# Ledger of designs, part 253: miniprotein binders against q9h3h3

Target 1, 235 residues: q9h3h3
Amino acid sequence: EDGFTAEHLAAEAMAADMDPWLVFDARTTPATELDAWLAKYPPSQVTRYGDPGSPNSEPVGWIAVYGQGYSPNSGDVQGLQAAWEALQTSGRPITPGTLRQLAITHHVLSGKWLMHLAPGFKLDHAWAGIARAVVEGQLQVAKVSPRAKEGGRQVICVYTDDFTDRLGVLEADSAIRAAGIKCLLTYKPDVYTYLGIYRANRWHLCPTLYESRFQLGGSARGSRVLDRANNVELT
Key: E = the ipSAE of ESMFold2; O = the ipSAE of OpenDDE; V2 = 0.75 times the mean of E and O plus 0.25 times the DockQ between their complexes.

## First folded at step 17 (miniprotein)

Design WJ3 (at its last look DockQ between E and O 0.02; V2 from the best seeds 0.00; counts 0 for: pae O 12.7 > 1.5, placed apart)
Fold by ESMFold2, look of step 17:
Structure WJ3 (fold): chain B 235 residues (1-235), chain A 85 residues (1-85)
Amino acid sequence: as target 1 above (235 residues)
Amino acid sequence: DREKLIRRFERLVRHAERLLRRAEEALKRGDLETAEELIIYALISLKLAAWIAEELGDPELLERVEELVERAERLLEEVERLKRE
């Protein structure tokens, strides 16, 4: 009923990636211009296809902020995909360890913390906090989906450059929380996205490596991060 | 890589120090909710810094973290005291 095939999910991701993006690039734009840019393009009002009355007249795939230290590097994605096809026909077991090794071998190490929010002030406020954290250097790069024609939840992605660097992933969680984000976060390595491996995949792989939950009050105040592979609380 | 861990430690400590200064400012203006949030954010950063100090085996780095944690805990106690009024 609510199922989508891996091919459908991959096609939608490709379409958004290929459409124009709205980008604030701290490497070439002064930080003092950020607030005006955020006011011009709130993600709750930027429409996916350029609907009448929106601030954009053309389709927008993503709204993004690049930090001062951002260096684009997706790695050897084509080699990764070819090796993945070969692995599937080899008869060898497909495990989280073999996926990790493929990612390392082909230098496809990036990953992202994800949060899902309904359109409106809460989303725009959360995005503004993340964008400021990126421009200030606590985070390196983030993006947010535009508003779909019929609405629905939008996603903020906060990238890290190496999913095998656990402390770096946790440092990003800390910076996200300090930006005022209190909702559930999930972390997914990009290798799973490039290979089209989603939650209900045939190999029973779990594409979510970490979950982060925030509690403001009580004895467990702070960020509590669960390692999904080992079912172990890290923080 | 030891040098990478030291750089990460210093970044986390600087971030926590900024958060605690902002919490003290919020406390002075009576914004107890903001102060509490900032202190909790600082403690998240300090927990990671403590793990790195333990991994490095450097007692001076661990002492720096412990001093900041104590400062954060004193500020939290002050916030809780003021909320009861």
Scores: ipSAE 0.652, ipTM 0.893, lowest interface PAE 1.5, mean pLDDT 88
Fold by OpenDDE base, look of step 17:
Structure WJ3 (fold): chain B 235 residues (1-235), chain A 85 residues (1-85)
Amino acid sequence: as target 1 above (235 residues)
Amino acid sequence: DREKLIRRFERLVRHAERLLRRAEEALKRGDLETAEELIIYALISLKLAAWIAEELGDPELLERVEELVERAERLLEEVERLKRE
């Protein structure tokens, strides 16, 4: 269990963004090739640095699947960062509302459901389910971290276009659940990542806006999504 | 609506307290990851509670939040200590 601080994990994730990605792009690749691609690059075997015997010989930052409707839009990240620095300098209170407003103003609205899974069959199976959901158009884009040398959990990220669109966030949760994933999910806007707002940050801001838990039994079977900002169950 | 804000505050505080208790239980089980996650969720709730306390101009409510934040931070420090061990 990597004793890395949330800051270290975030730094590693940012570093991984700069390394080559293994991508299945449904816009250019037939959906019929997905199974072969998944078999070739199972996340539990793809290594971060291209270890001997891994499917990859070169470093891989992420394994990703792009859906037909995927359009990368990062918004004005530079403007966002400048505004954030100005806010810090002003000494004004910084709240989740402040960050939401910054995100809206600069059109940095992407967010992601996160799940952490140990390397192995369960991870690869979960990833395959997510990848299919992306290719089928139920989800827009997803990525999974490669296996680290030290082991530890791998993360699957399932993106939504707008963290302020509750319905879209809930729809993505539903699609993840429909893919057979039952683990805990946390939703994090990308704005928090771009601003260096990690767990236990000096502003006491939590980057997690939503939590999804799956209930297996009874009349309440299904996903329970909690809005952390409002402490309200949405489902 | 002041009463609505107070009700929201109380919900957030109660949520944070529950999360912190669960984090303590997770720590006792050696589940450091679960503990950390729960503490973080508590801190989220407490930040919102602090904001409400400030909006209400109620120092007693703010003090209650601060006490819980301190508890959360102590638990987080313990998690970090145990992760280094």
Scores: ipSAE 0.005, ipTM 0.180, lowest interface PAE 12.7, mean pLDDT 86
ESMFold2 (binder alone), look of step 17: mean pLDDT 89; pTM 0.873

Design WJ4 (at its last fold request DockQ between E and O 0.89; V2 from the best seeds 0.83)
Fold by ESMFold2, look of step 17:
Structure WJ4 (fold): chain B 235 residues (1-235), chain A 85 residues (1-85)
Amino acid sequence: as target 1 above (235 residues)
Amino acid sequence: DREKLIRRFERLVRRAERLLRRAEEALKRGDLETAEELIIYALMALKLAAWIAEELGDPELLERVEELVRRAERLLEEVERLKRE
């Protein structure tokens, strides 16, 4: 991988954030409308750029569901970014601990569980389950990427409000599993996203803080959640 | 922070109760795999609720969780028995 492909991915992520979103907002829309909305806008058929034959005529950056209790608060992102620049020139080691402290200091505490699925029934079914969980109050907010290219995987992001609150992160994992999702989940604090820290970054940081693996069989049924920063099992 | 823990406890208990009700419905229609999944999801929520009840040091909250755990375990035993038949 070279810097060009990472720069392209970052630019595409910014473009998606700035394009229109398809939003079901439970704060203003009755829950009884959710099933019709999901049927109209399955993420495997909603196109990034509004292709003929798709449900959307215009570009869509994200498909999102906001829960009744959703209250957006990104924290002091500008102060975070300024402190990050100062840290980089300070000579101090850059570690997961320094990023954690930076996020706490600037109140940029949100993070998200991620799952990557191929377009099709499995993706649409998983999204529908997550969307229902959000509207029912089990989760606060979630989004899913639209279809961008043939054969490309799509991502569902399920947000939590504080990555340092391990019980809250585990509560969200429980809600995701209860929606019928059995695939691997990885958790990324938003601080990494706001600072542009992706895989293959120059600091060799791992932006995945937690991993959740689910099993039905065997002696330890349920989620097995690993803290990647400390290499310790939480569950 | 204590109030936040209590709210989380109540959400998790409510989740578990709903999941167990759904598991009972699935069991009645013979859908043993769905029933098993729902019971496991309920036990996951109850495990977190138990940790919160222990953190709060409240024996009444612990008893509420233990009651639901016993219900979940009885249902799981029934599902496993039926799958062997």
Scores: ipSAE 0.827, ipTM 0.941, lowest interface PAE 0.7, mean pLDDT 89
Fold by OpenDDE base, look of step 17:
Structure WJ4 (fold): chain B 235 residues (1-235), chain A 85 residues (1-85)
Amino acid sequence: as target 1 above (235 residues)
Amino acid sequence: DREKLIRRFERLVRRAERLLRRAEEALKRGDLETAEELIIYALMALKLAAWIAEELGDPELLERVEELVRRAERLLEEVERLKRE
């Protein structure tokens, strides 16, 4: 029960988005430089506020890798927010379907697979695998949170262009697994973040759309991806 | 967009082929655990490729996937045999 309120985590994420990012951009930087960059900025050692002895002297919000096919498209976030306020004022029922339609209408379709890992070698190794997959064109873009002062878990985010494209979500899951990551994954649309819909929201909306579990043994080898809204396995 | 689906298919197939080659190399080194993991990752990619081939209604693409699946299954059987020895 990590006591951080959903509001605190949201505020921290917004603050992190405003701070400088450490970015490897495969569109402008040769892939051969990735290993040196990963060695210079291991996420377990990069600190949120640039602590003495860290690889960074200045605050870092995120460490990110951009693939060659990466194109930032956030859609109409302002229009989305205005429509959301109007919807709340109308008193109409708010469902996951309502949010999906708002997202489609305003072209705010991005989403991300999330994994939470403790600081250390396993995190740095997982991040290196994801970064390589991005540079190789198996994934489009990923980011990882820097180390916090309290030593809490760090998050790796792997983005997809369209949370409504189930095949695209599954393709990203398969690429993450192929990078050697075996932990629990949760998928969250960015529309939920933009609208401030977190855990324990007043509408009882689950911000997690998909969950992925990986197994090497047994009759069902590979990822099991669950649609949380419909309680249906997609794999 | 049919062209987009074809590009996605080809990406998945190329991933599977690379993983299967790496699995064969792991087998040659006697690294059965790594070989098994790589085969599982290949099968995951091939499952998605099969769904795309079915959506496109293209029997040639489906046949390509089936051939790679048979290759993966043969490698997996070899790994399982060697683990029992």
Scores: ipSAE 0.831, ipTM 0.939, lowest interface PAE 0.5, mean pLDDT 92
ESMFold2 (binder alone), look of step 17: mean pLDDT 89; pTM 0.878
ESMFold2, look of step 18: ipSAE 0.755; ipTM 0.919
ESMFold2 (binder alone), look of step 18: mean pLDDT 89; pTM 0.877
OpenDDE base, look of step 18: ipSAE 0.805; ipTM 0.927
ESMFold2, fold request of step 19: ipSAE 0.808, 0.827, 0.814; ipTM 0.936, 0.943, 0.937
ESMFold2 (binder alone), fold request of step 19: mean pLDDT 89, 89, 88; pTM 0.879, 0.880, 0.877
OpenDDE base, fold request of step 19: ipSAE 0.804, 0.797, 0.799; ipTM 0.929, 0.927, 0.927

## First folded at step 18 (miniprotein)

Design GQ1 (at its last fold request DockQ between E and O 0.85; V2 from the best seeds 0.87)
Fold by ESMFold2, fold request of step 19:
Structure GQ1 (fold): chain B 235 residues (1-235), chain A 102 residues (1-102)
Amino acid sequence: as target 1 above (235 residues)
Amino acid sequence: DPEEVEKLLEKLLKLIERMVRRALEAIERGDKDEVKWLLIKARIILYILKEMVTDPELRKKVEEVLEKLRKAIKALEEGNLEEVKKILEEILEEIKELIKEL
C-alpha cells in the first residue's frame, strides 16, 4: 500500500471544506423545520459534485447542523502552528504530552467523535438522530459528508469544545449512543488535524484519543470507551 | 507506490493553488477571517508535503513556500493586506511551477 491513506482522506476533507455547505442553523431556524430539511437533504442522496437526479445541483462539501449554543472557538491556530514549527527545531522531545500542552497553551481544544457508515438508510437514520440531538441541545454541532461518485463510506463528525474535558467528551459519546448509534466511534482532537499529523506519522503520535464501542450493558448503557493515549478503559 | 505518491503530491499542490487563489479573492473583498483560515489550511498541506517528500530539491522548495507563507501570515496579523497579496501572488507562481515539475 502507499502508506498515505489518511493523507488522501485529509486532502478530500480539505477540498470539501472549500465547497458550499448545506447548513441547518438552529440559532436562526425553528426546530420544527428540521424534519423537512432532513427529508430534503439525506446524506446518502446529496452528491459531492451535484450529480443529475440529486437534490443539489452544485457541489456540496458538507452537510451540517448547528445547535442553539453553537459558538465556534478554534483558539490560536496560527500561534499553534508557529509553536509547532519552533518545537521541531528546538531539540525537545515530541510526545503526546508535549502535543497536549501545545494545544492547551494556544487554546486549540476542540475535537470530534467520528463514525463511518456506508451510504443508505442506516447512514441517513444515524444522521437524522444526531441532527435532532444537536437541535435539542444534547450535542452542539455536527456535520456529515455527502455521497461521493466513487461510492464508499461517509463520515459523521460530532464536535466537542474541549478534548481535555474528558467528562464532556464522554457526555457527547453518551448523547450519540442515546440517538441509537451502535457503530464504532473514534475521537480525534483538532490539534492533530491543524498540524497535519495522521496515524502514520514519524513521531509515533496517536491522533485517536478515544474509541467508543457499543455493547449491551455497562454504565453508559451500551458504550465502552477506551482511552488510547493511556490504554485505560473509562466506562 | 510511486505513481500514487505523485498523484497525491499533485493533488496537494493543486489544493494549495486553489486556497491561494481563494485567499486573493478574499483580500479583494476585505475578508480577513477567510484569508486567515485559507492560510491555516495551506500551512497544513505544506506540513503534509514536508513529511511526504524525500527528494531534497523538492523538499527545499516546499520549505521555501512555507517560509513565504509565514511572511504572509505575519503581514496579515499586521493588517498589511497589500503585502499579503504580494506574497500570495509569489506563492501562487511557485506552486504552479512545482506542479509543472511533476
Scores: ipSAE 0.873, ipTM 0.944, lowest interface PAE 0.5, mean pLDDT 90
Fold by OpenDDE base, look of step 18:
Structure GQ1 (fold): chain B 235 residues (1-235), chain A 102 residues (1-102)
Amino acid sequence: as target 1 above (235 residues)
Amino acid sequence: DPEEVEKLLEKLLKLIERMVRRALEAIERGDKDEVKWLLIKARIILYILKEMVTDPELRKKVEEVLEKLRKAIKALEEGNLEEVKKILEEILEEIKELIKEL
């Protein structure tokens, strides 16, 4: 990825967080309404800025689905950022282990599986599968980026509560694969996002902890999950 | 490409400007949670900027804005919304100046 592509995508994601979201909340909306909602707001047709002829007339930052058990808990992100700044000032070595400890200390443990898909049927189908898995309680929360004017790839984010819970991360991968998704998945803890750590950082930290590749006829999970930090297959 | 870097820097600064403006509006509405999250996000952008900027003078200015943002966060935690507003207005002016210098 050319120098600042990750930072550019981060800026776009943060800008999107400021615009209204289209949300299906399974805590307040019957599951029977999901199919109608998906049909009304297919991600490939929902436009970032509410273009003429799109399902949305106003800007949309994200399309999201909240499961019945979803409770937004981001932990102490401000404390995490303060500790991060103090750590940088201290001149102490910064390692993936350091970030893990910071995350644990401040209870900033959320992470997400990421998939990038071109606009179209495959994206909408993937999103529908994920949304159903969230409403059925196999996943807790997911979001997808709306269509950009340039027709670039859209991202689906599927969250887990704890990036340190390897089993929970793997269970989410399994649920994503069970939804019929065959593309490459990468897992990124939110702690890296909150600290502004992307691929090209001076500490050489890799913000991607796991990679999932679809496997035909292999494991019961339908994927191979690689721990990138240790270069070990987990499945 | 230096031109691409400059464009990204401008984009990031304009995004901070927008976040700070929205935070000021959120203060007037009494939405402390929105203020908190906007400050968190602004801080992330400043971290990105700090790592991207190679010019020592510009880097120092980014660090100064980070320090002011830290004070604003502290004031928010203390419930001193007037101080938060004051600091955010200062940050907004500094960000506008940085955008003009690009």
Scores: ipSAE 0.879, ipTM 0.947, lowest interface PAE 0.4, mean pLDDT 93
ESMFold2, look of step 18: ipSAE 0.841; ipTM 0.930
ESMFold2 (binder alone), look of step 18: mean pLDDT 87; pTM 0.858
ESMFold2, fold request of step 19: ipSAE 0.870, 0.865; ipTM 0.942, 0.942
ESMFold2 (binder alone), fold request of step 19: mean pLDDT 87, 87, 87; pTM 0.861, 0.863, 0.860
OpenDDE base, fold request of step 19: ipSAE 0.871, 0.869, 0.867; ipTM 0.944, 0.944, 0.943

Design GQ10 (at its last look DockQ between E and O 0.81; V2 from the best seeds 0.85)
Fold by OpenDDE base, look of step 18:
Structure GQ10 (fold): chain B 235 residues (1-235), chain A 103 residues (1-103)
Amino acid sequence: as target 1 above (235 residues)
Amino acid sequence: DPEELKDLLRKLLELIVRMAERALRAIKEGNPDEAKWLIIKARIIAYILIEMLDDEEIKRRAERALELLKEALRAIEEGDPKKAEEILREVIEEVRRLIEEEK
């Protein structure tokens, strides 16, 4: 990725968080309405700023689906940031283990599988599969970015409650693969996002903990998951 | 590309302003939780700026904004919304000034 691509994407994501979301909430909406909702708001057609002819007339930051068991809990992000600043001031070494411990201490444990797809049928199909998996309880929550004016890649984020729960992370990967998604997946803890840590950082921290590659005829999961921190395959 | 960096810088600074302005509105509307979350997000942007920037002056100003945003959070927690609003106004003014200087 070119030097500031990650920061640009971060800025865009943060800007999107401020705009209204299109949400299907399975806690309040019958599952039988999901197909109609997906048809009404295909991600490839929903535009970031509500372009003429799009399903949305107003800006949309994200399209999201909440599962029955979804409970938003970001933990103590304020405390996390305070501890992070104190740590920097201390001059103590900062490692992935340090970030993990900070995350645990402040209960900031959420993470997400990320996939980037070009606008079109493949994206809409992938999103429909993910949305169904969320409503069916295989996944808890997911979101997808709307179409940008430039027609760049859109991102689907599939969240897990605890990036330290390796089994939970792997189960989410399996559910994503079961939904028919074959592209590369990367897993990023939210703690890195909340601390402004991206690929290029002074501490040489890698915000991607796991990478999942689709495998034909392979394991029951249909993917190989690499622990990037330890450079070990988990599947 | 220096121009690309400048554009990104402006974009990030404008986001801080927007978040701070919305946080102010949230406080006035009696939604301190929304205000806190917006301030936290603005602090993330400040982190990104601090990590990205080589210019020591701009970096220092970003650090100042980061500190002010922290103080605003404290003011909200202490139940002093007026103080929080004052601090957020200061952040907005300082960051807007920086945007104008970097045009």
Scores: ipSAE 0.871, ipTM 0.943, lowest interface PAE 0.5, mean pLDDT 93
Fold by ESMFold2, look of step 18:
Structure GQ10 (fold): chain B 235 residues (1-235), chain A 103 residues (1-103)
Amino acid sequence: as target 1 above (235 residues)
Amino acid sequence: DPEELKDLLRKLLELIVRMAERALRAIKEGNPDEAKWLIIKARIIAYILIEMLDDEEIKRRAERALELLKEALRAIEEGDPKKAEEILREVIEEVRRLIEEEK
């Protein structure tokens, strides 16, 4: 195969999960404080390890915004992993449908829209728009990686609570586009993350479920969304 | 690229150690739910290693780590934190040996 780009990104994300996060929590912080917080911690200037001249003195794994209705719900991930291992030893076929059913059975239904942007104004502006959408209630929760190195791309993750709810996933895409974001978006269900299924897998499973492309003058949402599993346009 | 793959392997192995060490600390501090979550995450890394690599020795060691981590989860659920600590120390020691061997 060509490189292991997805696995490298996964390793970086998992390491970041273990370091401190900078969080604006709308459940406990007035919305009027958001703009000051965004100005203090632009993702293009918050450094992964607290470099000199950074607004942060400690390592930062993620910068996150929690909406008013955010309630953490990963589902039964332990049971999911156990059932996954049992399935592999059973001799039964492993398909995208099998993964979907495991996710439903164990209530591991969350997923995320992802976008990758270089450090700078475009990234900071995109993040600010997403953060406002979360605080205003159009989105539930989002996070953005800090700057690990100059010139490297950073990621914004916008979560939804049920990847099997296509309308809900499309509504999140629409809210992202309404914030002025025009780059490519990809959607990945968390079930693949919790089972360690990336590009290098024996089943040729595709962890990217949807792709969203912005089109000027396109659909009513301004997006063209493709279901990659079925190669079918949803919009 | 062999050098890129070795760097990725090192990062994943170091992350297993870091997660297991933090899980061990969580058990000692009376936070079994935090420990379980860290063990679940360490198992994700083992899944990645098994699918990513063709090296039979590393795959065997990743599979052994999965079984040990499963036993640690069971020990926590059964209310036996000392057994879970012993198992986690074995995982840490074994993975650290692999990291040194791959240098």
Scores: ipSAE 0.855, ipTM 0.934, lowest interface PAE 0.5, mean pLDDT 90
ESMFold2 (binder alone), look of step 18: mean pLDDT 82; pTM 0.815

Design GQ11 (at its last look DockQ between E and O 0.89; V2 from the best seeds 0.86)
Fold by ESMFold2, look of step 18:
Structure GQ11 (fold): chain B 235 residues (1-235), chain A 103 residues (1-103)
Amino acid sequence: as target 1 above (235 residues)
Amino acid sequence: DPEELKDLLRKLLELIVRAAERALRAIKEGNPDEAKWLIIKARIIAYILIEMLDDEEIKRRAERALELLKEALRAIEEGDPKKAEEILREVIEEVRRLIEELK
């Protein structure tokens, strides 16, 4: 690795954010239409730039599902960024605790569980399960990246409202596992994303707050969730 | 790999320009909330870029772009879209100069 893998992924995600999205919005679309939509736009077939023979003729940045209760509120990101810049010039320590307090003060509380899967049936099946969980109200909102030309790994992001609400984060993990997903999940609060803090940062902050590992015979075939900040198991 | 780093820096600068240009369009179309989010995104990209820079003059110029983007956000909040447009055009011009210098 070159030390810039996270920055390359961030750049691709920023580019994708600015391209059109394919959205199933349960707030305006009947749930009975979901299966047809999923069949039309499997993430392993939807191409980033609209390749010939794919379901999409135009570029697609993200494929997303919004739940009935989804109420977007990113918080005071502008104020967060200003306070962050002031903090950097203040000489005060920058720690996970100061990032948490900044996020609370500015109401930037959302975060996301992430999983990375190769294109194919496993990815499409995982996405379909997540999308159904969103439409059924077990999750609020999720998105998945489309297929890149080189067929590299794709990402599913499952959002939660409040990273400080441990029970809510664990409930989302449980809903993901109930959809049959057994791979490693990592949880990243959006505050780190909005401040551009990735793996190679000068403060040695770890943007991954939680890790979830599926286990059999442990917690009723559930997850073992590790709090990365305190090196403590939550489950 | 210095060539790989240079390519990534150029890509990040191009994304700042793209976000700023779209913000400018959003202002002209009467969509200030969309413009604010695009400017916030440009600032995120600038944060990432600045942490990767070694050259102090280039870093200072990127930091000036970051401050201009903050001023553009304030102008939109204050209901002064023409000022925000002027600032965004300055950002676009300066960042394009940086892109050319990295070639």
Scores: ipSAE 0.831, ipTM 0.925, lowest interface PAE 0.6, mean pLDDT 89
Fold by OpenDDE base, look of step 18:
Structure GQ11 (fold): chain B 235 residues (1-235), chain A 103 residues (1-103)
Amino acid sequence: as target 1 above (235 residues)
Amino acid sequence: DPEELKDLLRKLLELIVRAAERALRAIKEGNPDEAKWLIIKARIIAYILIEMLDDEEIKRRAERALELLKEALRAIEEGDPKKAEEILREVIEEVRRLIEELK
C-alpha cells in the first residue's frame, strides 16, 4: 500500500468508527444466539450505508463481537496524545521504542491482528470462526468492516489487550489459525492509530510489529510469526 | 495526483466537522464520554491531515483546530459543557472555512 492508500483507508476507518455498530455482546446475550446473529448479519451482505436489499437499512460502521471478558478501556488516550505533541515540540528523536514507552506510560496497550479478505463465502466463514472463538473465550473482541459499494476487500480486526505481551499476541494468532484462517495477518498496536501514524510517516515508524504467515505442511494451526522490528521469527 | 490529494484533504476536514458536530450533540444529550471519544477521533483525523499538508497557512489553521479540540476535552473534564460546546462550534466554523477554500 502506498502512503496515499493507507491514508484513505484510515479516513474510511475513522468514518466507520463514528457510525452505529452491529454488536453481538456475549456478556449479555446467550452464546446459543450467535449462529442466528451471524446468519442475520453476514459481513459480505451488510453494507456500509444500508443499501436496498441489505440486512441493514441504516449505515453500519463495524460488525463486532464482544467476549465475556471484554473491557472497553483504551487507557489514557488523551494523555498519550498530549505527551506525543510535547515530544514533537521537544525535537527529541522519535523511535519505535519511544512509542512503546508512551503506550506503557499511558496504558494504551491494545493492538490487533488484521486480515483483508474479498467479500464472499470465505470472508463470512472466517468471520464466523472468529466470532465463535470470541464467544468461547479464546479471543477477547473482534470486528469486521461491512461491504463497501465498490466491493473492495473487507478487514477483520482481532484485538489483544497488550501488544507488549508477546505470548498474548502469539496466542491470539494461534486462535485465529485454529479458526481455519490461512491468509496473511499483520499486527498493529492501537497507539499508532491514536497518534495518526500510518505508512509513510515522517518519522519512518512502521506501525506493523508482527506478521503471521500460515505454515504449509506443518500443523493445521501452525503459523510463522515474524517480528518486523527485529526481523526475527518468534515461532 | 494533486486533485486526488485535494479530495482526500477535503474528506478529512469533513470528517473533523462530522466528529465535532456529533460531539456537540453528545454533550447536549448528556453523554460526555461519547463526546470525548468523538473529539479524540477528530484529533486523530487532524494528525493525519496535518501530516499531509504542505501549505503552511492551512497547516497552522489545522493545528489551531487540533488545539481547540484539546481545549474542548479539558472543558468537558472540568464539568463545563457550555464551554466545550462553544469551542466545538468554533472548530466547526474554522474547518468549514478550510473546506470552502479547498473547493
Scores: ipSAE 0.862, ipTM 0.936, lowest interface PAE 0.5, mean pLDDT 93
ESMFold2 (binder alone), look of step 18: mean pLDDT 85; pTM 0.847

